VHH binders against q9rw55. Designs and how they scored, part 23

Target 1, 281 residues: q9rw55
Amino acid sequence: PQVEQLARQKMWNLAERFVAGESIESAIQAVQALERDGIAGNLDLLGEFIDSPAKCTEFADDVIKLIEAAHAAGIKPYVSIKLSSVGQGKDENGEDLGLTNARRIIAKAKEYGGFICLDMEDHTRVDVTLEQFRTLVGEFGAEHVGTVLQSYLYRSLGDRASLDDLRPNIRMVKGAYLEPATVAYPDKADVDQNYRRLVFQHLKAGNYTNVATHDERIIDDVKRFVLAHGIGKDAFEFQMLYGIRRDLQKQLAAEGYRVRVYLPYGRDWYAYFSRRIAETP

## First folded at step 4 (VHH)

Design v03 (framework vhh_7w1s_2)
Fold by ESMFold2-Fast, scan of step 4:
Structure v03 (fold): chain B 281 residues (1-281), chain A 117 residues (1-117)
Amino acid sequence: as target 1 above (281 residues)
Amino acid sequence: QLQLVESGGGLVQAGGSMRLSCAASGFTFSYAMGWHRQAPGKQRELVAKISGGSTAYDDSVKGRFTISRDNTKNTVYLQMNSLKVEDTAVYYCAAKLYRGSWEYDYWGQGTQVTVSS
């Protein structure tokens, strides 16, 4: 009964570096600290697997509370969500619940001049997520909703090109899920090369690009690419994870680049962090 | 939601003065407000900004232009003195909603200022 609580308390001393606390208040304070260094935030409410429509809607309500609290605190509501956490794939009254809840979230963010990033998940959700992204961009505009492409997937270069008509804001990541070799590059070198292709092609297309990596080789290559092609610092940003390479975050901001930090928070941090430790014993 | 409407532009002789006004309606919160200008064939540039009690100016207008705010009227002003032909431009009012905004979130329609001599 108390074993979980004792493990949680001890683990928090390690996790507190990488998680912006359990509450909206602590997450907002973390963003305010970053903004003093010229660094913006991207808030992510951590969620466990949500198995009921009612719980998916409750999670969406909590994201809307976050948006309202960020606005009230003088912070631009910039939030990432996973569509699976708000009901993607669940039918409610003939509609996809995830799409319905995403509309509520994006509408609230738009009221406050904010932005919602639709996080990409495992490969089985790419088709439906990109379809829903296209729908949401059509309803709210690319200045209020973006999505993620993962360089570890073979399909991502084609997906990127297929979205150019939207002039989309896309966050480029390497990918964090265990995927079969039938859909994803097994070799890190291929993933890294494809990451560069995604970023460079998206920048050349004139689309706002979020370069989400701590890899200095890639960051340096992006710096050289934008200089060589006359791409301004207002056309892209670097994104990094909270508590990781804080030195690099500050350095890039001091050099005049836009830097945004992904800030996970919430009571579900323990399950998230415990799973990470268990997967890499 | 937020709308910015500029007024007060027009034709003025070199050495003259002009005051631009920017009235904000709708969403009334902003971290900072600024006046930008764009001359023909040139990029848009920030000339003056106000955030809380602090003001900042581009070197080209420092000592000649003054930005001020009337919080009761939700209006921002740009007082332009000792105008030069080089100040000829379309002047835009803009609002930065949050400290973390890298760009101005809302823009006015622009008002033409022409300085002749």
Scores: ipSAE 0.301, ipTM 0.670, lowest interface PAE 3.1, mean pLDDT 89

Design v04 (framework vhh_7w1s_2)
Fold by ESMFold2-Fast, scan of step 4:
Structure v04 (fold): chain B 281 residues (1-281), chain A 117 residues (1-117)
Amino acid sequence: as target 1 above (281 residues)
Amino acid sequence: QLQLVESGGGLVQAGGSMRLSCAASGFTFSYAMGWHRQAPGKQRELVAKISGGSTAYDDSVKGRFTISRDNTKNTVYLQMNSLKVEDTAVYYCAAKLYRGSWDYEYWGQGTQVTVSS
């Protein structure tokens, strides 16, 4: 529709800072630009409404094409996926399409020495995602598949400890959804304190930790913690969102820290961002 | 950088109605926006959220509160009907930029709502 076209064009002027374009080619070029500054990429193919098994499989195929294209361009593939987007959930026959598709994706990334992060979603998916994460680490190794823990959830500190046997690579985030107080800390101070607990305990356990935050106080606390405990710069990385605090990204890289930027891309960028402004009944 | 400014709070009698507004300026693209509230001596709690075309409400306000957006004004509203004394709180507008499991969180300064018996 014309209204959608005009809104899309208007939104691109604001969104282009935060989205790596619509195509695999533009996403790869964005990663190459970051790598010239000593910053790695984490590619996220946008997909907002994936409502059938066929579409979940097609999305998985597109992620595999991304992995192949990254390798062909000389980039070590590092990609984030949501298991719900590739079909997570047992069907009437007890089969989980999301697990099947995740295996295909991780196997392809592993061929190229790459890595797949299983993005965490709302609290109702934590149990099944962590169960599937254990399965996939057992099959492919912790060097090729990771997942996410959200500090806003009361459960996350216990979940982190329960995974230590895997020596897992985990991205620590504050949390994506506005969850109810029955499962998540409502106060920012508690979320931030729990974030520090998750990061510090994971680092002390000898596990590769992705410190995914733009909060300079937390970043400074992590810098002090690793120095005080003799933890090398090869044991963790800082992660940030594409287009946010580019100055801080460059500063950390210049200081010798590993930095990785999460880059969303794809034709669905408009749908992804425009969902926020839709009028609801 | 995103700024959120709440307005529309104040004093109202039980059974009355009130509409809160949250005007967003700067970077306005976020996956989820919501309203939280904090009463004296209580923890901050989620009241309502809007993510794309979908809304969700705390059980205590379902059927009484409605969250909506005005695309033209880049403003999120909370329409509060059949207000109760228990709804008295400071109401906060919040926005999250969502990418995967990651968020960049913004909060307004809060607006006081006082419901008298």
Scores: ipSAE 0.016, ipTM 0.403, lowest interface PAE 5.5, mean pLDDT 85

Design v05 (framework vhh_7w1s_2)
Fold by ESMFold2-Fast, scan of step 4:
Structure v05 (fold): chain B 281 residues (1-281), chain A 117 residues (1-117)
Amino acid sequence: as target 1 above (281 residues)
Amino acid sequence: QLQLVESGGGLVQAGGSMRLSCAASGFTFSYAMGWHRQAPGKQRELVAKISGGSTAYDDSVKGRFTISRDNTKNTVYLQMNSLKVEDTAVYYCAAKGLYRGSWYDYWGQGTQVTVSS
């Protein structure tokens, strides 16, 4: 008990760097602290692949409570969700539960001028997620819902181009799941080059682009690209994870770039924290 | 609640100097501030801006105008020297900032600068 208590305390002390607490209140306070440094927040209620229709709907209800709390605190809601956590792939009254719950969440965010990002998951969910994204953009507008493309996937360049009719807001990431070489580039150099292609093509298409990376070489290349092509600083933003490269976050904000930080919170922080430690030396 | 308070405009003779001031309030953070102007019969144009440690000027004012910022006061200044009759315009302060989760491009009401011959 004593050893476990000390281990939990040490784990929490490290986790506090990467997690905005366990409550909605602590998450809102973390957003407010970042905004004082010129950094916007993207709130994420921790939870992945919930295998119960009732629990998926309860999770969606908790996301809606977060949106309401952000609005009550005077913050325009900006929230990320995983469709698997709200019921994607589960039939309810002849409709996908994830789509039904996403509609509820986006409708509430739209009431407050907010935005919902549909996080991308493993490669098996890309087709259904992009189809549901198209449906939701048609219903609510691209100013209220966005999604994610992963540069490690061979398919992502084609997916990006196929969405141009929507004028979509897309968060570009390298990708964080273990994927087979049949669908994803095995070499880091190819992933990094494809990341640049996704970002540059999306920016040139006139679409709002979220450049989500801590890789300074890529960030510098994006800075040069937008300057060379006359793309304004209001056409994109840099996004980073809470507690990672805080120095770079503040530097970019001070240079006049839009910076947004992904702020995970909730009781399920241990799994997220473990992934952060595995990725950060 | 977002406010830009402009001061320092007025009438000045050609060859004279004038300093404009713009104080920004209500922003959680302002990352860029600057001055634009609109002369009679012309469209609004950028005069000078400051963002982080970098400044930019319109070619027509380079060497004559200087923009500076006091970050502690969240105030930007435009020092205008060797004024010409063609500098006559309404000068607008502009600020880009973050406020309650939103990125804003905010404009002042404008201040008249008239340069007489």
Scores: ipSAE 0.468, ipTM 0.715, lowest interface PAE 1.6, mean pLDDT 89

Design v06 (framework vhh_7w1s_2)
Fold by ESMFold2-Fast, scan of step 4:
Structure v06 (fold): chain B 281 residues (1-281), chain A 117 residues (1-117)
Amino acid sequence: as target 1 above (281 residues)
Amino acid sequence: QLQLVESGGGLVQAGGSMRLSCAASGFTFSYAMGWHRQAPGKQRELVAKISGGSTAYDDSVKGRFTISRDNTKNTVYLQMNSLKVEDTAVYYCAAKSLYRGSWYDYWGQGTQVTVSS
């Protein structure tokens, strides 16, 4: 207990820079602080791996409480969820629990003019997540639900093109999971080049693109690309992680670009933060 | 909701000076404000921008024009010195705001600046 308590205290001193606190109230206050600098929030309720159907539904209920609290605070809800945390892969009454719970969450967000991003996870969940994304866009519209494509996966360029009929809002990331070379580029240079391809192709297709990276070279390439192709600053946004490169976030907003920050919060911050440290290249 | 009102335009002789003002009113915070201009038969172009302590200028006006902001009056100014005939255009005030989770772009109605030879 002494070792665990000391470790948690040391981690909190570092984590408080990167986590928007343990409560909905603290998360909302963090969004309001960002908005004063022209930076929007993307709220993420932290959760431990959830295995029981009842706990997945309870987590979904807590996400809905977050959406209601954001609306009550005068903020258009923008929330990220992992479908695995709300029951993806669990059958209830002949339907996937994750899809059922995602519908509840997206319906509440839509009521308030909000948006839900379906976070992508490891490669084994890509097929089911994209299938469920297509279903949810058909039900709620691309203006209320988006998803994530990971440039480290060989498949992502084809996946992006396959979704163009939906005119989808997609958050482009490099990828954060350990993946085998059979499905993912092992070299950083290939991941970075594929990232540019995903972003540029999505922008040229006329689809709202979230450029989620702290890599200044990629950001500069995107700036040059949109200028060269007459793409307006209302067609895309830069996204970054809370507490990382705060200087760059403010600089981009000051230059007139749309900037959104992924804000993790919740009582399960310790497990999240520990995992993030382990997954950092 | 943010509203922008420009003032200070008019006729001036080449080599003269003019100051444009843009007063912002409403309940939204502007994180960036600037001036654009459009001459007859040309596309609208950025002249100067201010956001926080940072400023940016089009190469054609660098050293001649200065943008500034008075936060107490919620007003942005464009001080134009050494005016040239080619500076003749309608000048538009613009603001970018984030309010309640939504991004907004605001434009004023424009103010005519005519520089005579």
Scores: ipSAE 0.509, ipTM 0.767, lowest interface PAE 1.7, mean pLDDT 89

Design v07 (framework vhh_7w1s_2)
Fold by ESMFold2-Fast, scan of step 4:
Structure v07 (fold): chain B 281 residues (1-281), chain A 117 residues (1-117)
Amino acid sequence: as target 1 above (281 residues)
Amino acid sequence: QLQLVESGGGLVQAGGSMRLSCAASGFTFSYAMGWHRQAPGKQRELVAKISGGSTAYDDSVKGRFTISRDNTKNTVYLQMNSLKVEDTAVYYCAAKLYRGGSWYDYWGQGTQVTVSS
């Protein structure tokens, strides 16, 4: 209906700050703009909650097109995917479709010296995602595939330690889903403290760490930690979301830190935008 | 699968010269190649880079070091002249594949350069 279309148009006017447009072309242009300030991109094609196996494979094909377009534009193909969007948990000829499609995507990225981050979703997908991450690292190498750990989950500190044999590249986030207190810290202070534990332990283990936060207190603590422990600026990076604290992004890059911005794009932007608005400071 | 292998390091007297070589295999492209070094107790630093025929140097080595590339052999060289004791470090060859969205993500194993007084 027209009411729904009008609402979507009004929501886009608000959302355009946080989403890098609806096309591969607009996403690449947004990355090029960031690169002029010494900031790298992490491209995310929006498309959660895809139920059809055929649509999951079409989504994977679109991610591969993105990887090819980034390479052609002279940009390192650095892309985040959600395994649920490419068929995780769906059977196709006796195989997990998400794993099959992830292999295709990572193989294309590896061909171009690129990187795929396996985004973490709600707590019910952590076990299967970490299992598939281990499989994919074994096949392609930790230099081409990484994953995400969420500090709001009690389990994440143990999960981090269990992965050290892989020398994994991990993006540390606080977490964005509403989770029950049986699996997640209800208090922000506990989430923030566990975030520091995850980052510091991963850095100390010698693993490449993506510090994905806008929290200046945590960023300052990370700066002090790496200086105190002789950890070079080539062993980690700061990551932030597109349209959030652009001033801080530019300041950190000017200080010589590696900075990467998560750039969501695509026609399925509404779910992402709704989560951004629902987040508590 | 980009692999970088350094050679040519060793012991040299202050005021002497040395040439480092970096052989690249398994790659079809790179935007830039560079030489980095790390002395004990210090962070790794970029000392020289070459990109599209253009070169750049850290102020500490300007006029003494020269970076060059032989595209036929997929090899990058660092010619080091008028060596100083403070040039003592492990020297790393590194490749940056893209102009944008990447840093030096491919590294050699490193080669030791020791400059004696």
Scores: ipSAE 0.457, ipTM 0.755, lowest interface PAE 2.3, mean pLDDT 89

Design v08 (framework vhh_7w1s_2)
Fold by ESMFold2-Fast, scan of step 4:
Structure v08 (fold): chain B 281 residues (1-281), chain A 117 residues (1-117)
Amino acid sequence: as target 1 above (281 residues)
Amino acid sequence: QLQLVESGGGLVQAGGSMRLSCAASGFTFSYAMGWHRQAPGKQRELVAKISGGSTAYDDSVKGRFTISRDNTKNTVYLQMNSLKVEDTAVYYCAAKLYRSGSWYDYWGQGTQVTVSS
């Protein structure tokens, strides 16, 4: 309808800062622009309300198309997926559809030397996601599959330690879901402190660590920590969101750190943008 | 500058309906908003949440409560149907915001909902 179209057009003027367009072609162009600045990309195909097995499989097919297109464009594929978008928790002939579709996606990425990050969602999906992560690492190797731990959850320090046998690649985030105080720290200071604990422990364990934050205090603390402990710049990277603190992204890359930017794209950008804060400085 | 203002609470009979509203000001959009409640002598619990187009509900309210958002008004709603005496609580609107490299939780003042037998 016209009212919804006008709202979308108006919102796109704000959203275009945070979204790499609606098409695979625009997303690839955005990654290539970042790579010219020495910054890598992490591509995320936006999707909401995927409630049928057929639609979950179709979404997985579109992720595979993205991987193939990135390879064809000379980009090593690095893609994030939410297992709920590819069928986690839905049975197909007695098998978890999300796990089945994740295998297809990871297998395609592995053909091109690429990597798939299994995004973490709300606390109710942590157990199943970590179980499926363990299975997928066993099948494809930790060099092709990673996952996310959220510092706002009380459980995350224990989860991190429980995964050390895999030598896992983990993306550390503070957390983006509204969670009850029974499972998550309500105080920002506790979340920030736990974030540092997760990053420092993972680095000390010799595991590849993705430090996904725009918080300069934490970034500075990580810089000091790796220098003090003789941890090389090839053992971790900083990750940030597309359109946020571009100045900081370029500064870190210029200082010789590995930097990767999360690039959401796709026709479902309106739902993504509507849940983001668009604070104008 | 950021504020969450709840409205629509009050007294209602068991089996009745009530709609709570939460108007957010001082930012364009929140990435996640929801409703919590706290009954006397119990801890605060999540009732319903909305992030973009995705919703989630506590088992005790599934099928009876519906959360929705009007992004043009930056307002979230909780439609409560088939109310029970045990739904009596102070209901809090909450928003989780990402700002300048950090996340922040914001809470409304709370609104009392009392369900009479």
Scores: ipSAE 0.005, ipTM 0.477, lowest interface PAE 9.9, mean pLDDT 86

Design v09 (framework vhh_7w1s_2)
Fold by ESMFold2-Fast, scan of step 4:
Structure v09 (fold): chain B 281 residues (1-281), chain A 115 residues (1-115)
Amino acid sequence: as target 1 above (281 residues)
Amino acid sequence: QLQLVESGGGLVQAGGSMRLSCAASGFTFSYAMGWHRQAPGKQRELVAKISGGSTAYDDSVKGRFTISRDNTKNTVYLQMNSLKVEDTAVYYCAAKLYRGSWDYWGQGTQVTVSS
């Protein structure tokens, strides 16, 4: 109806600031603009929940096309994927389709010296995602594949420690899904304190840490922590979302910190923002 | 400015081990540091890389070579085990301050593995 059309138009005005367009070409141009400012990109192909094995493989093929396009444009590929979008949990000839498709994607990125971040989803996928992450690190190396830990989950501090044998590259986030209090901290203060614990422990363990937050208090605490512990600027980076706090992104880069911006793109932008709003009450 | 000075290298018998060192001075922070090598008549290739706590290796050296960093000495090491004649090359230490191409290079150190 008419109301939905008007809502979509208003959503597009917001999304235009926070989405790197609908095409691979526009996404590459957005990364190139950031790189001119000394800021790296992390490309995310937007996709609706995909239930068909064939569609999961098609999505994986589109991610591989993105990786090839980034390389052709002189950009080291750095891409985030959700394993559910490429078939995690679906059996194909006796193997998990998501794992099979993730191997194809990571192998292509590795050819170009690139990196794939396995985005974490809701709490029900944490066990399988960390198991598959361990498998993929064993096959490709921690320098080509990383994953995400969410500070809102009680389990994350233990998960982080359990992965130290891999020397893993981990992107630390607060968490964006609506989770029950049986698995997640309901109080923001606890989420924020656990975020600091995850980051500080990972840095102290000597593991590459992606500090993904717009919270200046946490960013300042990280700056103080690394100075106090003699941790170099080559051991971590700050990550932020495209279009959010661009002033802070540029300030951190100018101060000599590594900065990377998460750039969502694709035709499914409306579903993405609708879901994001629902997940962050 | 960042300066890289390699040491180590020389002649070693096949099956032996050798450790290369790269002393960095001038700038403590970098995006990545690594070791490249160039054999006669071949293009230069990345052998091993360290960025923070994460490491990467070329398939030809996985399981045999280990890259590490001593932050107190600002030195990067390449431990080379089970050396093969085909590992014979000039080894270069390199660093990049930001994402992109390698910005700083050492002068290179020769490693010769005899049969």
Scores: ipSAE 0.000, ipTM 0.090, lowest interface PAE 22.9, mean pLDDT 85

Design v10 (framework vhh_7w1s_2)
Fold by ESMFold2-Fast, scan of step 4:
Parts: structure tokens; sequence; C-alpha cells
Structure v10 (fold): chain B 281 residues (1-281), chain A 115 residues (1-115)
């Protein structure tokens, strides 16, 4: 409808800070701009709640096109996907479609020396996602596929320890979904403390750790921890969202830390931006 | 897996020459390669880099150092001429595949320039 179109147009002036445009070309340009500042990109094609097997496979094809475009532009492909968007939980000829499509995506990234991060979703998908992550690491190697652990979940410390045999690359986040108190800490202080536990334990285990937070107190605690324990700046990175604390991103990069920015892009930006407003009123 | 092994280095008098070699194994892609160095009490700094046919150098070594690659041997070289005492450092070979950071590092080789 016309009202929706006008609202979308007006909201773009606010959204353009947080979204790297609607096309692969604009996303590639945004990554190149970050790379000039010594900051790496993590590309995310927007598209949630894909409902049919055909649409899931089409979405996977579009992710592969992104990987090919990044390679052609001289960028090491680094892409995040949600397994639900490529068919996790849908059976196709006796196998999980999400796993089948993830294999295609990771194989293409690996061909170009790239990396795929399997984004974690709500608590109901944690078990299947971690099982599929283990399978994919066994097939492609931990240098080409990683996943996410959420500190707001009680289970995450145990999940982290259970994965140590893989020497996994894990992106640590606080968590962004509305979860019941039966599975998630209701208090922010407990979430923040559990975040520190996850990061410190993963670093101490010798595993590559992505510290994905804008919380400067946590960032400072991580800086102190790695210095105190002789952990090199090549063993971890800080990750932030596109358009959030750009000053801090540049400061950390100038201090010699690795910094990576999560760059959402695509025609479906309106839904993403609406969630951003809801989370940070 | 990708491995970088440096060789060469050692002691040399000021004004002398030295060639460092970096043998790469486990490559499945074309990597951008670089030489970095770290002197005592200083941060690690980029000295020279090569990607395809393109090379770049830190201002402090331009005209004195040359980076080159032998694709047949999968080896990168740093030819260092007119060495100065301030070139004394541990030299590291590094590789990256199309990115902001060098992802792979050798163990380092010591270069000491006397007098």
Amino acid sequence: as target 1 above (281 residues)
Amino acid sequence: QLQLVESGGGLVQAGGSMRLSCAASGFTFSYAMGWHRQAPGKQRELVAKISGGSTAYDDSVKGRFTISRDNTKNTVYLQMNSLKVEDTAVYYCAAKYRGSWYDYWGQGTQVTVSS
C-alpha cells in the first residue's frame, strides 16, 4: 500500500546509517570503505522467515552470488547466514534443507578462502544449530565456518565447553530475542557477567573469539584480560554493528586491535530497521 | 593447512646486504604476502607487501629493500640492501587472502646489523 511506501521512504533517512544499502554493489562499496580504515566486514543479506523450500534455496543462491561478488571485488568473503533462511527444519528428500544449502554456501566461501558465520536465533533452534555446526566444521574446517553463542542463555557456558574439541571460531553476543526466564537470565547484570565468562573461557582455551558488543566496560575488561594472560591480538577480534559507535570502531583499529563490522543490506531492510528501533528506543 | 617458514637472517655489517626467504605450503588460493618487523620495545610494522604484480614499501626502506615472489617455489623474498643499524629487528613473513589483516604469520627470523 501507498501508506507503507511513504513510511518506508521517510524511514530510509534514518535507516541509511544502519544498513549498507539495498544491493550487493552498495554492500561491497561499504566493506571497501571500512577496509580503508583497517576494519573488516561481515556481510548479512537481509531476509527472515523464508517460508518455502524453493524460496530458501533461492535465498541460498543469492548468498552464493554475494560471495562471488565479494571475491570478484578483491574482498575475502565473510558472510553471516541464518539457517532458518536457507531451510533449517524443512525436509527435502530425507535431509535437512538448511544443512544442504549451508554446505553449498560454505563450499563456495571455502573456494575463495572465505568464512561463514552461522547466526544463532531463538532458544528453540540452539540444539539443531549446534549439531549442524559440528557437522559442518567436520566437513569444511573451523577456519571456514563459525557460529554464535548468546550469553543471556543459561545453557551457553556448557555449550561453549562442549565445542572445545573443534577449536571453534565463536561470535559471542548478549542475545537479541525475547526469551522466557526458564531459559534466559532476566537481569542485565547476570547477562553481562555471563558474557565475560564466555569470552574469557573461550580465549583461555585458545579458541578464536569474536567479541561482539558495543559495551565499552566489557571491551576494556577484555583488553585487560588478554594483556594479563599474554593472549595476542591475532587470537580474537572486536565486532560491532554498522553505524553504531563508529568512533569506537576507529579507535580500536588505531590501537592495533582487529575490528569487524556486521553489515546488513538488501531490499528487506525495513524489517531489520524496525527491530533496531524497538530494541533501542 | 597454510604454513609460512622464514629463512635467512643473522648478523651483517652496516652497508651490507641480506636476503630473507619465506616458503609457503598448504596454499589453495592466491595470497597477498608481506614482510613485517619488530624491534625491541617497538610495535610490529609493515616493511613490504606483494599482491599479484603490485608491490608497496614503507618509506624507511624504499630504494633499499625489494620484495619478490617465485610462484614456482611458492616462496616470497625480501632483498635488503644498504642495511642500517636501525633495520635490526625480528622479521616476520605474513599472508592474507583479500582482507584488512594478515591472517597467517611465520615464526620470525632475527636480523642484526652491527656498527
Scores: ipSAE 0.017, ipTM 0.379, lowest interface PAE 6.7, mean pLDDT 87

Design v11 (framework vhh_7w1s_2)
Fold by ESMFold2-Fast, scan of step 4:
Structure v11 (fold): chain B 281 residues (1-281), chain A 115 residues (1-115)
Amino acid sequence: as target 1 above (281 residues)
Amino acid sequence: QLQLVESGGGLVQAGGSMRLSCAASGFTFSYAMGWHRQAPGKQRELVAKISGGSTAYDDSVKGRFTISRDNTKNTVYLQMNSLKVEDTAVYYCAAKLYRGWYDYWGQGTQVTVSS
């Protein structure tokens, strides 16, 4: 029916606003457009929950192909990955495929002077991810691998402090998973205040901080904090999502701040929407 | 801005069924949606979630509750069967618009299961 077709088309048209297409080529073009405006990219290959070792290795190979394509296009590679998508979790022999695949990905990025951000997932993966982050920083250097801390988790402020010996590059986010109140603040105001604590303490410790938020109150507070403490614009950056507050992205860049846009891309957006439609009652 | 409105709660006898609906406005899609619940004097806990076509359930509701989503209406549903007195709680709808962004919460809807 025509109504169903129009609804599907509208959904995909809106998805295209927030997703940098299905292909590496489309994603690279989107980064190049941002760089013309003085804005950097952070590329994210969308993946389903991948639980097969073979599929995890294939996903890692696709990430490496992305890194190579970015380099070939004159872009310094900056890519986010989820360790679960590349096989995180020890097998029966004590081997962790995710760590092995992460090493391959980071090594390739390092060849091109690039950077890999290890995205944080739900609370059950925080311990193993931070352990593996420490290992990878020791092997490759903090200038080539970073991770994420989520302000909605009670534990994050302590985790941040525990990593200071590494001088780590950390992307501060509010958090994107459905978590129980036993581990996460249920109220937005507490999440927002803890976000400020994480950012301010990380900046004050002299660590490169990625301020990943569209919240102008927080952004303004960060601007005031860095000015008050003599922190240079080369010690941090603002990060935002592709298609969200493009006006703010350009404004911050024009003011001389470093701005990076998180660019999800890949066929999984199409698959996601298709499955969601199929589950309609 | 994103708003979540729950409906379908109320009183039901043990062994009965109830369907909760959560209508989202201010956006046309989200990365993930789900249901949490909070009983008096207890912490808020995850009941069910749907993201990327995958669903997950708390062990206490597996086989009894089913989460589903109507993407054309931006509505998520929780079909609750074989209800127990222990299922009595305020049920909250939650949504994540994009990866790396915090959950938005509905106002909550009361479900009371009487013996």
Scores: ipSAE 0.000, ipTM 0.179, lowest interface PAE 15.7, mean pLDDT 84

